VH-VL binders against COP9 signalosome complex subunit 3 (csn3). Designs and how they scored, part 4

Target 1, 171 residues: COP9 signalosome complex subunit 3 (csn3), of Dictyostelium discoideum (Social amoeba) (q54e53r186to356)
Amino acid sequence: AFKKYKKAIEAFKFVITAPASALSAITVEAYKKYLIVYLIQFGSVQHFPKCTPAVVQRNIKSHCKPYTEFVQSFSNGNINDIMNKASSGAEFFQKDSNWGLVKLSIKSTYRRNIKKLTQTFMTLSINDIAEKVSLPKAKAEQFVLKMIEEGEIFATINQKDGMVTFDECFE
Below, E stands for the ipSAE of ESMFold2; O stands for the ipSAE of OpenDDE; V2 stands for 0.75 times the mean of E and O plus 0.25 times the DockQ between their complexes.

## First folded at step 1 (VH-VL)

Design o2 (framework fv_ofatumumab)
Fold by ESMFold2-Fast, scan of step 1:
Structure o2 (fold): chain C 171 residues (1-171), chain A 120 residues (1-120), chain B 107 residues (1-107)
Amino acid sequence: as target 1 above (171 residues)
Amino acid sequence: EVQLVESGGGLVQPGRSLRLSCAASGFTFDDYAMHWVRQAPGKGLEWVSTISWNSGSIGYADSVKGRFTISRDNAKKSLYLQMNSLRAEDTALYYCAKDLYEDWSYFDYWGQGTTVTVSS
Amino acid sequence: EIVLTQSPATLSLSPGERATLSCRASQSVSSYLAWYQQKPGQAPRLLIYDASNRATGIPARFSGSGSGTDFTLTISSLEPEDFAVYYCQQYSNWPLTFGQGTRLEIK
């Protein structure tokens, strides 16, 4: 998955940064996917790759307003704002067949926020995790369980008291 | 154990209204999105409506937009579907379904369904 | 709307055989696809979500694979209880849509 998205970003970058005297439909579609896939891969916003032609930079945002507004919500770090922007732009993302990528970028944000907690705390309850990442308890528990199963984090859950103990980094 | 129990179905004339209810138990109701899915006699499944855990996001199938309203009462652990201006093509078994952990996704538990028959 | 086409419409097999059921999407759904089993007079039961993840309590003989537009549900060795109708469902785009179903029947 990591290498797959990195390769996709490289491909979109070459389309977006190609010399151009006018904005093309191919560039618009590549840019929409670039914005979302970049969020999935890096957890940050990159509005334009280096060497993006001036004509693209000037004209492309008017064709991609729901996308630019959605990715900008990530800059604030507010998950509720991210969810609201996804919802308000849903029809546009669906029309473009990009709704799956938008949903994946939101999931990736929750996973990244949970992973950051493993670097800060030794133990947290599921309720504490849920509060800190702005999820209902059951959804937070589901994310934690899947991340442990997929080897994304190393932790043990005591189901009796709902406590999560994060394992230390191994050399 | 997770249980979803639908009620409110019946025989109704075209143009009239019905309200379906779904009583949930065995899970934290206010943590999950809920759905209505229907199945016409001898046919496949058709998604009807979705409501997020906090009622902040709601979706409808085009066939029911403007006629049906989904709602929930988290304190009562209940899901509702208000069906107005019913048509013969609304005849189906209506299932209440629970999302696993995402809005407008897939359904990990289903009720037994309640039958709605719209007949002239 | 995304149309899901399941094939075959009917699959006749004997217990112990391997079943392979296909679901094709009219456009990419990434991995946002689920599989359900429905027995006569019963509600559907979730088998697989996110294309390949087995739901809680589902036997290991059930597996899902695929991404994009082509998906497969495999039952490695059929048990008598597996003869039912199977539906795929996408949640990549609104409206949420189901395939028309594949009926798995005893030969």
Scores: ipSAE 0.005, ipTM 0.525, lowest interface PAE 12.1, mean pLDDT 86

Design o4 (framework fv_ofatumumab)
Fold by ESMFold2-Fast, scan of step 1:
Structure o4 (fold): chain C 171 residues (1-171), chain A 122 residues (1-122), chain B 107 residues (1-107)
Amino acid sequence: as target 1 above (171 residues)
Amino acid sequence: EVQLVESGGGLVQPGRSLRLSCAASGFTFDDYAMHWVRQAPGKGLEWVSTISWNSGSIGYADSVKGRFTISRDNAKKSLYLQMNSLRAEDTALYYCAKEGYDFWSGYSFDYWGQGTTVTVSS
Amino acid sequence: EIVLTQSPATLSLSPGERATLSCRASQSVSSYLAWYQQKPGQAPRLLIYDASNRATGIPARFSGSGSGTDFTLTISSLEPEDFAVYYCQQYDNWPLTFGQGTRLEIK
């Protein structure tokens, strides 16, 4: 994630924590983006920022059910559950122009899962990685190549057999 | 209504360049991967290139790798294909296509434009 | 590159009959296979994705089945508008590839 996400989170927090006697549409929209962007930036769920007004805490979840259900699926860490909640809420995310952020939060989960595999295995095929993270092989290969290019993992791919060797990095 | 409109095709000599454009409307452009697929006269479909929603992932067919460059401008809701060092075998109708509704369904194509014709001939 | 082979190249049937179109992959593509319909002078239309999931707006008479290397598109009872060229496409591995097409024509 880029530093722009931290700035975005700060802006959303400002809106959400503003003194209020009633829930506003602006606060609802800021909260939706706050939940997803927070996941992208930190890989965890923060349901309410500090100093959120009582009226917001009491009433906002009924206006954001697809979002709260989606982020809650991350608590169990099961990618299949996350995908199911994303799919069931997709129409709402698209209408809100938040589907790109939802996809990015899920891609962040795939990246975390692939990185975790580098801690367990010295060598895995692209096929094995794809199966373990529940992606088509084409998408799994694309994730691995991008993570290597960005220095997120250190690995070499043997194009002939599709084997990925995870290199140790001690320097 | 989802609409994809290609432009930029034409008659060009071998070794020259063309730039194709695709204007998107009726959906949230920056939520989807976009693709170029071509079809030579009387032949079947051939995938050319893919670009993810944020340009973070890009793929090319081996036949065009190093010669073609895919790009997108999310603010303008436009997809581009820069085609360099064109060959006779690049002659085809070039379609702009959109990633399906759920990105988990991989790179299937749920909406297509009507295509723009590229003819590479002397 | 994964090669997709469609058979038959041409299928001649009458309205009301069942059509069965085959697509075989040179290696496993799991369930990451789509089917498209193309009419003369028109862009392709997505029918089926993930081997068996019908795309939005596609009539129930269209169904897909199979996994691994052997896939089938079935049209249970042909309507006049179903006579077209059909393509399969895999998206399991790079590069993305299409079959050569099956032309469905009126007998």
Scores: ipSAE 0.013, ipTM 0.571, lowest interface PAE 7.8, mean pLDDT 85

Design o5 (framework fv_ofatumumab)
Fold by ESMFold2-Fast, scan of step 1:
Structure o5 (fold): chain C 171 residues (1-171), chain A 121 residues (1-121), chain B 107 residues (1-107)
Amino acid sequence: as target 1 above (171 residues)
Amino acid sequence: EVQLVESGGGLVQPGRSLRLSCAASGFTFDDYAMHWVRQAPGKGLEWVSTISWNSGSIGYADSVKGRFTISRDNAKKSLYLQMNSLRAEDTALYYCAKDSYYDFEGYFDYWGQGTTVTVSS
Amino acid sequence: EIVLTQSPATLSLSPGERATLSCRASQSVGSYLAWYQQKPGQAPRLLIYDASNRATGIPARFSGSGSGTDFTLTISSLEPEDFAVYYCQQRDNWPYTFGQGTRLEIK
């Protein structure tokens, strides 16, 4: 699944960077997916891949306003702003069949932020994790349990006191 | 215009079952978590159950766990609450409510008018 | 379960006056608290979410503040239509819980 997104990004880049004298509908659709999938994979915004034609750079953003506004909300790191922009653009994302990707990008942000905590702290409570990643406590616990189950993080939860001990990652 | 219309309430004897329905319109039902909230006569609000947009996450209040089952039919834009082993304490007005953000990451921004459930012998 | 305690249980005021309603949580809920208004015979209406954000269409006279365990709903100048029951609600942890309500009555 990890390699799938990288391959998808390369395919979208190929379409977006192809020599062009005018903006095509295929390029617009590829760009919409590129913005969101790039965010899922890397946790950052890249508005244009290198070697994007001038006509594409000049014209494409006006055709993708809900997408550019959504990804721009990630620059502040405020998850509530991200959720608000997702909600405001939901109709457009659904129409384009990209709503699932938008939701995945939000979930990937929570998972990425939790994973960063495992690299900084040896032990944190579920409450501490929730506060640090801007999630309700119940949702933070669900994410942590799921990430342990799927092998994304190595940790032990003491259900009695809600303490999470992050195990050493042996490379 | 967002609308939620509950139905299926009524008078029922203790130990029996009842099924509530909620018909949604005016928003993309498939994208939002949905909730049931109840209010006993003259009392405050009590959260009953939550279901995510794809039915992948479901939660219940301890008072109804094991007796009530929440479900949804996205094709029909409908939410359901199957209530088994009803008790006098389940007597309440039952509201259908829409989550303001998708998967439980919000509040109840729209509510139906409610359907009355009376459990009495 | 997180218990939300609202005070006062009943607040008697006149139109034009300022109303201040309190909600206290038994443990920290961060900023994951909402306020609802319920008029007799009607469903609740979302007023404030995430402690201080006004919901769409809610008049500017309504404001929320607080974080952690102590939250306040303020109505700067009461209108006749504001006399209702107000509930706070937390979404920090399951089960989701509501306060017992504050009834705002005409003096």
Scores: ipSAE 0.015, ipTM 0.553, lowest interface PAE 6.8, mean pLDDT 86

Design o6 (framework fv_ofatumumab)
Fold by ESMFold2-Fast, scan of step 1:
Structure o6 (fold): chain C 171 residues (1-171), chain A 124 residues (1-124), chain B 107 residues (1-107)
Amino acid sequence: as target 1 above (171 residues)
Amino acid sequence: EVQLVESGGGLVQPGRSLRLSCAASGFTFDDYAMHWVRQAPGKGLEWVSTISWNSGSIGYADSVKGRFTISRDNAKKSLYLQMNSLRAEDTALYYCAKDIEDYGDWFYYGMDVWGQGTTVTVSS
Amino acid sequence: EIVLTQSPATLSLSPGERATLSCRASQSVSSYLAWYQQKPGQAPRLLIYDASNRATGIPARFSGSGSGTDFTLTISSLEPEDFAVYYCQQYSNWPPTFGQGTRLEIK
């Protein structure tokens, strides 16, 4: 498993921003990985790093349509739209050996959406969380338990009624 | 009890058609991608086809592409495989299988529930 | 497509012994690898997914390890019911593929 996403982003940026008079296959492959890894690391879309050559900016998106459509779905779409774009592009992502990164970006999105709920609500049932983040109940429960275990969120689950109480901080 | 039951197999002549069915029970069928996997007599496992929870994403092995059609009916909790233009090399035990995990659509995470299979023999 | 090569093709051991089964991928599958057990006349049974996670109900004597291209299934102390054919499967890249199998037989 690759864990150095920030360094990977720096390496991809270096390739993408290198001076160029024509679009290369190496730049196309770096850009594909850049889009997805950036999304995993930062939870947002960054289409072009600073100093990207004009020839790259003009031509690269037409060579990376499944990737640009997938990452753009994170900005405007709900999770169902994201899943549909991942599925429609799956064959391309798999052929490029990027399917694992696409899966990781989707998993990271569920974690971010659950964490956002902790800022808005004091209590929610596991069913409420599942509904709000578009997951089956069992998977929503698994995410919540793992996020508590790893210290990503502070919460208590009442086993009797399945209610989750989000703690602002430990006293 | 989580269960998958295949049916529709049989002896068929080359060039003919068969339709396989798989009935699911004991789990929320709508939440999972479903797979068809086959095994020729005395041979290993070969993936045939996959369909996402909402039928929005479908894939086929190159050997069956253009001849086989996968479909599902979530209301009936059933999976289907329409097999056209059958060949001798399609002779196999056909398994229905459920994906381990589904994060909203169709991710291949492996297959945790399998039926007992239905036998298809293509012979003149 | 990614080719999975299992070794050995046949492994002859006695109950109580340790079994080690190998699966090698032609290119990296990260940790997206599963192991299945199949007994004669039965459907495959999932043992391990994501290279090292035991499926529900699978005894602790079964363990998986590895990442990238080199994977191992270990059975720490063989029970009589463990003699079967074992398959690895990758789900990293399209299409999903299975190894050819390792047959574990009684010596």
Scores: ipSAE 0.006, ipTM 0.528, lowest interface PAE 9.2, mean pLDDT 84

Design o8 (framework fv_ofatumumab; at its last look DockQ between E and O 0.02; V2 from the best seeds 0.00; counts 0 for: pae E 13.8 > 2, placed apart)
Fold by ESMFold2, look of step 2:
Structure o8 (fold): chain C 171 residues (1-171), chain A 121 residues (1-121), chain B 107 residues (1-107)
Amino acid sequence: as target 1 above (171 residues)
Amino acid sequence: EVQLVESGGGLVQPGRSLRLSCAASGFTFDDYAMHWVRQAPGKGLEWVSTISYDSGSIGYADSVKGRFTISRDNAKKSLYLQMNSLRAEDTALYYCAKDLGSYDLDYFDYWGQGTTVTVSS
Amino acid sequence: EIVLTQSPATLSLSPGERATLSCRASQSVSSYLAWYQQKPGQAPRLLIYDASNRATGIPARFSGSGSGTDFTLTISSLEPEDFAVYYCQQYDSWPLTFGQGTRLEIK
C-alpha cells in the first residue's frame, strides 16, 4: 500500500521540524531516515519538510552528505548514477544501520520503472523487461512476480515462453 | 548451466601468500557481484569478501581486512582472492559464490565446490 | 555486526516428521534473510530467500517465515535426503553473517 511508511514519515517530520536552537544527533538520525523513506514512499525528493528550523537547514547537510547525494541521484533518474552513489556511500549507510533502507529505495526505483512499462506495452518477455530496466533476468522476474502478488501491477506470465501480458484490471 | 570452479588452494606456511581463482561460466559474469565465503574444517560458514560487478564496491570481513584483496577480470570471467600474511586461522575451504545482483548485497544463489587452503608450519 | 543465533544446535528426528528450525537476529534485518542446506562434502545450497521465497528447484516441503528478528525454516515431512546442516544468512548490512548452523540428524 502507498501508505506503508506514512506513520514513520510523520514521526520523522515531527523530530525534524521541532523548534531547535542547535542541531541534535536525534535530528540528524531522523533526517537520514526521512530522506530515504520519503523517496521510497513518494518516488520524489523533498529535502526539507515544511517548517524545518533554519538552524537545522543550515547545518544538517554536512552531517548527511552521503544521504543527500544518494537521494539527489534519483532526481537525475539514471539508475547507473543511483547505483554508483549507493556504492560510494555504502560504508556510511552500513555504520548507520540504514543499508537495508537504501536497498529498498533502489528496489522501489525498479518497481516504478517496471510499472511504467505496463503503461507503454501490452506484452513483453521477462528478458525484454530486464533489458529495459537494466536488471539481471532473474531479478526482473522476482520483481514482476512480487508486484503481481502484491497487486501493484496486473499481469499474467506465460510459463512456457516467459511472456508477460499486462492487464489494466481484472474486474 | 551456472558453474563456478575455484583453484589455487594448497598448503602454505604462516606469513606466506596465496592467490585463489574462480572461473565462471554459464551466466553473464559482468552483471553480477561475486563473493568469497570460507568454512574452517568442521565449522560453519564465514563471509570473507564481496566485489561488485564493476569492482566499484568492495567489502571485507574484519578478520581479513588489510591482508586479503578481492579482484575480478570481467574479460576472463574470473574472480580472484590475493591472500597475504596468512595465519593458521585462515585454514578453510574457500568457496566462490555468485550474487543475484550487481550492487545489492543479496543471498548467494550459486556456489562453487571450493578450494582448500591449509596454513601450517 | 548482526549476530544470527540458530536453535536448536542439533535436531534429531525421523523421516516423515516435521522439522522447525529457528534463526534469531540481534537486530532487525527486515526480510533480508536466506536459508542454506549443506550436505556432507558438498557446497551449501540456497533453499529460501527474502525470508519466505523458495529458490528454484526446492521442494514444496521447505518453507520459511518471519520478519524482523525471528525467522523459521519448516520442513513439513522429512525425507531421508533432508538430514543435513542448515544455515541462515542475513544480507541487510555489511558484514554479511551466517548463523552457527542447525544439524538435522536421524534419530
Scores: ipSAE 0.000, ipTM 0.536, lowest interface PAE 13.8, mean pLDDT 85
Fold by ESMFold2-Fast, scan of step 1:
Structure o8 (fold): chain C 171 residues (1-171), chain A 121 residues (1-121), chain B 107 residues (1-107)
Amino acid sequence: as target 1 above (171 residues)
Amino acid sequence: EVQLVESGGGLVQPGRSLRLSCAASGFTFDDYAMHWVRQAPGKGLEWVSTISYDSGSIGYADSVKGRFTISRDNAKKSLYLQMNSLRAEDTALYYCAKDLGSYDLDYFDYWGQGTTVTVSS
Amino acid sequence: EIVLTQSPATLSLSPGERATLSCRASQSVSSYLAWYQQKPGQAPRLLIYDASNRATGIPARFSGSGSGTDFTLTISSLEPEDFAVYYCQQYDSWPLTFGQGTRLEIK
């Protein structure tokens, strides 16, 4: 998945940085995907790759307002702002067939935040995790189970009391 | 416009089976969780089942667990509810409902008109 | 399961009056609460989500407030079309649960 997103980013960069005398529709569509896929891969915003033509830099953001507003919400650092901007731009993301990528970027943010908790705590309840990452308890449990299943974190859940013990590789 | 059209309801004897279908249009079906919610005559709303966009997360109300199976076919843009071992208590109008939001948070922005299931001898 | 209790069961008011509807949870649901309106013979309609966010197309007279266990739906000035049954729903934990409903009727 890492190599897949990295290759996609390089392909979009190639389109965005191509010499141009005017902004093209192809460049606009590549830029939209670039912004979101970059977030998924790196957890940060890069507005323009190096060597982006001046005409692209001057004009492209006005064609991508829902996207730039969405990715800017990541800089403010709270998930509620991110969810709010995703919802307000949903019709545009759906029209562009990019809603799935927006959802993946939000999911990636929750996974990133949960993984940070494994660095700080030895044991947390599902309730604690939910509160700390701003999720419903059902969703926090679903994320933790999926991340364990995929080997992204090593943890044991005691479903009787909802306690999660974070470990390395041993039971 | 978003549309959800339920079908498959009817009169059925206790212990028998029914399969409900919900045909979706007007949105990208495979990007959203889908839900079944029922309402018994003259009563309130009761959640029945939820399925995530990728079928990776599925939940059921305790009253239907082990008897009902939710499924979806993203290529056909359809949601299903297989109902086995039906009881009189399953008599209700069954709604298909679409999730709203960025991560399928289990609240419902669009509902179908419902399909009636009557379980009686 | 989390039990949601709505009060009053029936509220009789006149057009132009303010309506306040209560929903109380048996344990904290944070802000993961939605409100729906249902008219006779119709499917429910989403009004409010995340306790206080109005759904698209919902008039400004509808507002939600509260967190934890105590939630309120307010209709600032009732219109004739607002007389309906209102349900709250929590989505903090599974099973998903609804309140029993508050019927808003014309006096």
Scores: ipSAE 0.445, ipTM 0.783, lowest interface PAE 2.5, mean pLDDT 88
Fold by OpenDDE, look of step 2:
Structure o8 (fold): chain C 171 residues (1-171), chain A 121 residues (1-121), chain B 107 residues (1-107)
Amino acid sequence: as target 1 above (171 residues)
Amino acid sequence: EVQLVESGGGLVQPGRSLRLSCAASGFTFDDYAMHWVRQAPGKGLEWVSTISYDSGSIGYADSVKGRFTISRDNAKKSLYLQMNSLRAEDTALYYCAKDLGSYDLDYFDYWGQGTTVTVSS
Amino acid sequence: EIVLTQSPATLSLSPGERATLSCRASQSVSSYLAWYQQKPGQAPRLLIYDASNRATGIPARFSGSGSGTDFTLTISSLEPEDFAVYYCQQYDSWPLTFGQGTRLEIK
């Protein structure tokens, strides 16, 4: 998955940074996907790749407002804001066939937040994890289990009391 | 208009198997989690199984774990429930249900009319 | 599992009256609670989600409130079409669970 997104980002950068005398529709679409995929990969906002032509920088923003607002909402870490921007821009994302990417970005953010918890705490209950990342307990548990399964985090869950013990990971 | 049409129900003896299908239309199927919920005759609603939009997350009620398998084919816009080792207590109207949210929220905004499964000797 | 207990089991009222239905959870479900309406021979219909959000197309006379363990569905002024069975459902924890239902019948 990591390699997949990295490759995609590079492909989008290639399109966005291509020499241009005018903004093209292809560049706009590439930038939309770039914003979301970059967020998925790095968990941060990146508005323009290095070496983006000036003409593209000046003109592309007006075409990507729902996307820029959406990715910007992640800077605050407020899940409600993220969801609001996702909802408000839903028609645009769907029209552009980028709704799936939007969902992935949101899920990626939850995973990232859970992973951060493993770096801070030795043990947490599923309930505590859920509260801290603003998820239903069931969903938090699903995320944790999936992340364990995929080797994204190292942890064990006590099914009796819902306590999660984070194991030492070698990064 | 969202439409969910269940099929595959019938009368079977205990220990037999059935496969339920749900044909979805009127929405982007692969954007939503899907669910099976059943209702025994004259009884309340019981959650059976959930599958996320990408099949990455699956849940089962304890009463059906090990016996039932939920799956989906996004290309066909179809949801399935393979039911093995059927028991009398599995007798119910089985509903296919769509998740309201695009983020697998696990509540149901649209329901099919259901398909009846009767397990009897 | 989280047990949802609805009360009363049966509620007999007349059109125009206010209906108050209760759903109590055995443990906190935060605001992750939905309400459904089911008429005879029909599939359930979503009324409320996240405890207090009215689903699309649901009349304003329906409202949900509560958090944690105690939830209420209120119908401000009953219409003839409102007489049905109502279920609450939590989606905070696995397994997803429903209340046993409240039958709202005409007096």
Scores: ipSAE 0.253, ipTM 0.753, lowest interface PAE 1.9, mean pLDDT 92
ESMFold2 (binder alone), look of step 2: mean pLDDT 93; pTM 0.937

Design o9 (from o1 with heavy chain N54D D99G W103Y A104P I107Y, light chain S30D; framework fv_ofatumumab)
Fold by ESMFold2-Fast, scan of step 1:
Structure o9 (fold): chain C 171 residues (1-171), chain A 118 residues (1-118), chain B 107 residues (1-107)
Amino acid sequence: as target 1 above (171 residues)
Amino acid sequence: EVQLVESGGGLVQPGRSLRLSCAASGFTFDDYAMHWVRQAPGKGLEWVSTISWDSGSIGYADSVKGRFTISRDNAKKSLYLQMNSLRAEDTALYYCAKGYDEYPFDYWGQGTTVTVSS
Amino acid sequence: EIVLTQSPATLSLSPGERATLSCRASQSVDSYLAWYQQKPGQAPRLLIYDASNRATGIPARFSGSGSGTDFTLTISSLEPEDFAVYYCQQRSDWPITFGQGTRLEIK
C-alpha cells in the first residue's frame, strides 16, 4: 500500500539521521532500503535525508554502490537501462533480501508512466499505451486493467477495438 | 535444487502450431526472468525469447517475431512458448533457462525437441 | 545487432595445459558478457557472468577477463571434463546474442 512505504521511509530516515560517530551496519541496511522505497513512493531519487550525519554521508556510498547506481538509472535512463542496472546488481539485491523492493520500484515506474498518459490523452489504443511505456501489448493491457480495478486510474476499455478512454470521475 | 523440465515438443508439419511448456521448481519462480534458447542439430545456441519476472519486459529474436509468443504463469510456476507458422528452420532442441531478470542464464532444462518436417 | 565472434573455432590441447578462448564484440558490451560450457548431449552450463564473476559451483581454474569489445575465458589447467564447446553471450543490447562457439578438444 501507499501508506506502507511512507511509514517505512520515516523509519529508515530515523535510523539514517540518528546522531553517530561512526558508520554502522544498521545504518547501511536502512540506507539501502531507503533509496529504493523512496523511489517507489515518490518516483524520484533523494540520496540523503536532511540532517544526515557527516560520517554517514562521507562513508556510506562505498558500501551501497549497486543501490546508488540502480536508483541513478531512474533519473536519466530509460526503462532498458533501468532493467540492465537491476540485472547487473541482482546478486547483491538478492543477498540483502531487497530484490522484491527493486522489482516493485520497476513496476511502480510502469504504473507511473501509464498514469502520466491519462493526463495527456483522452483516448489511446492498448497498442499506443504499450509502445509509449515500452511494454508488450498483453502486459500493457494487464497493467491498465489492474490499475482500473485498484482505482489508480479511471478508464474504459472497448474490447472490440482495443481503445482506452480515460474518464473523469468525481468519486 | 533448481529444476526446469520442458515438454510439448514433437514432429510437426510446416505452417502448423506447437506449444512448449517448462515446469520450474526449487526456486522462487516469480522473482526471475525466464528464457527460451534453441539449438539446431549440430549448430550453436540461438536466443529465442525472454520474459521478465512480471512479464513487463519481453523480447524476441527477429527470426521468430510475429510467429512466437512467450508467456508465464507465476501461480503454476510455468513458462510457455506458443509457436505459430512453423518453418523447417525452426527445427531445434528448445531449452528453457532461468536468469536474473534477463541475464545471466544460470540454470537450464534438458530441452524438448521440435522437428518441423513433412 | 551485436555480433560476437569467438576464436579459435577449434582449440586442441592436452590435460594440464592452459586454455585461452577469445570473444570479440562488434560494438561495446561494457561488462555484460557471460560464458557457457556445453558437453555433448547436455544443456549449457553458466561459467562466468559480467565478464569476470564466476558462477556458483564453478571451479577456480575458470576465469574471465575483459571489457568493452575484447573478452577472454581462461582455464588455467585443463581437466578431462573440461573438453567441451564454449559460448559467449552478451546482454548489453537487444537482441541477446551468442557467439558461434569454440570447440575445446583433446590433442
Scores: ipSAE 0.000, ipTM 0.454, lowest interface PAE 16.2, mean pLDDT 84

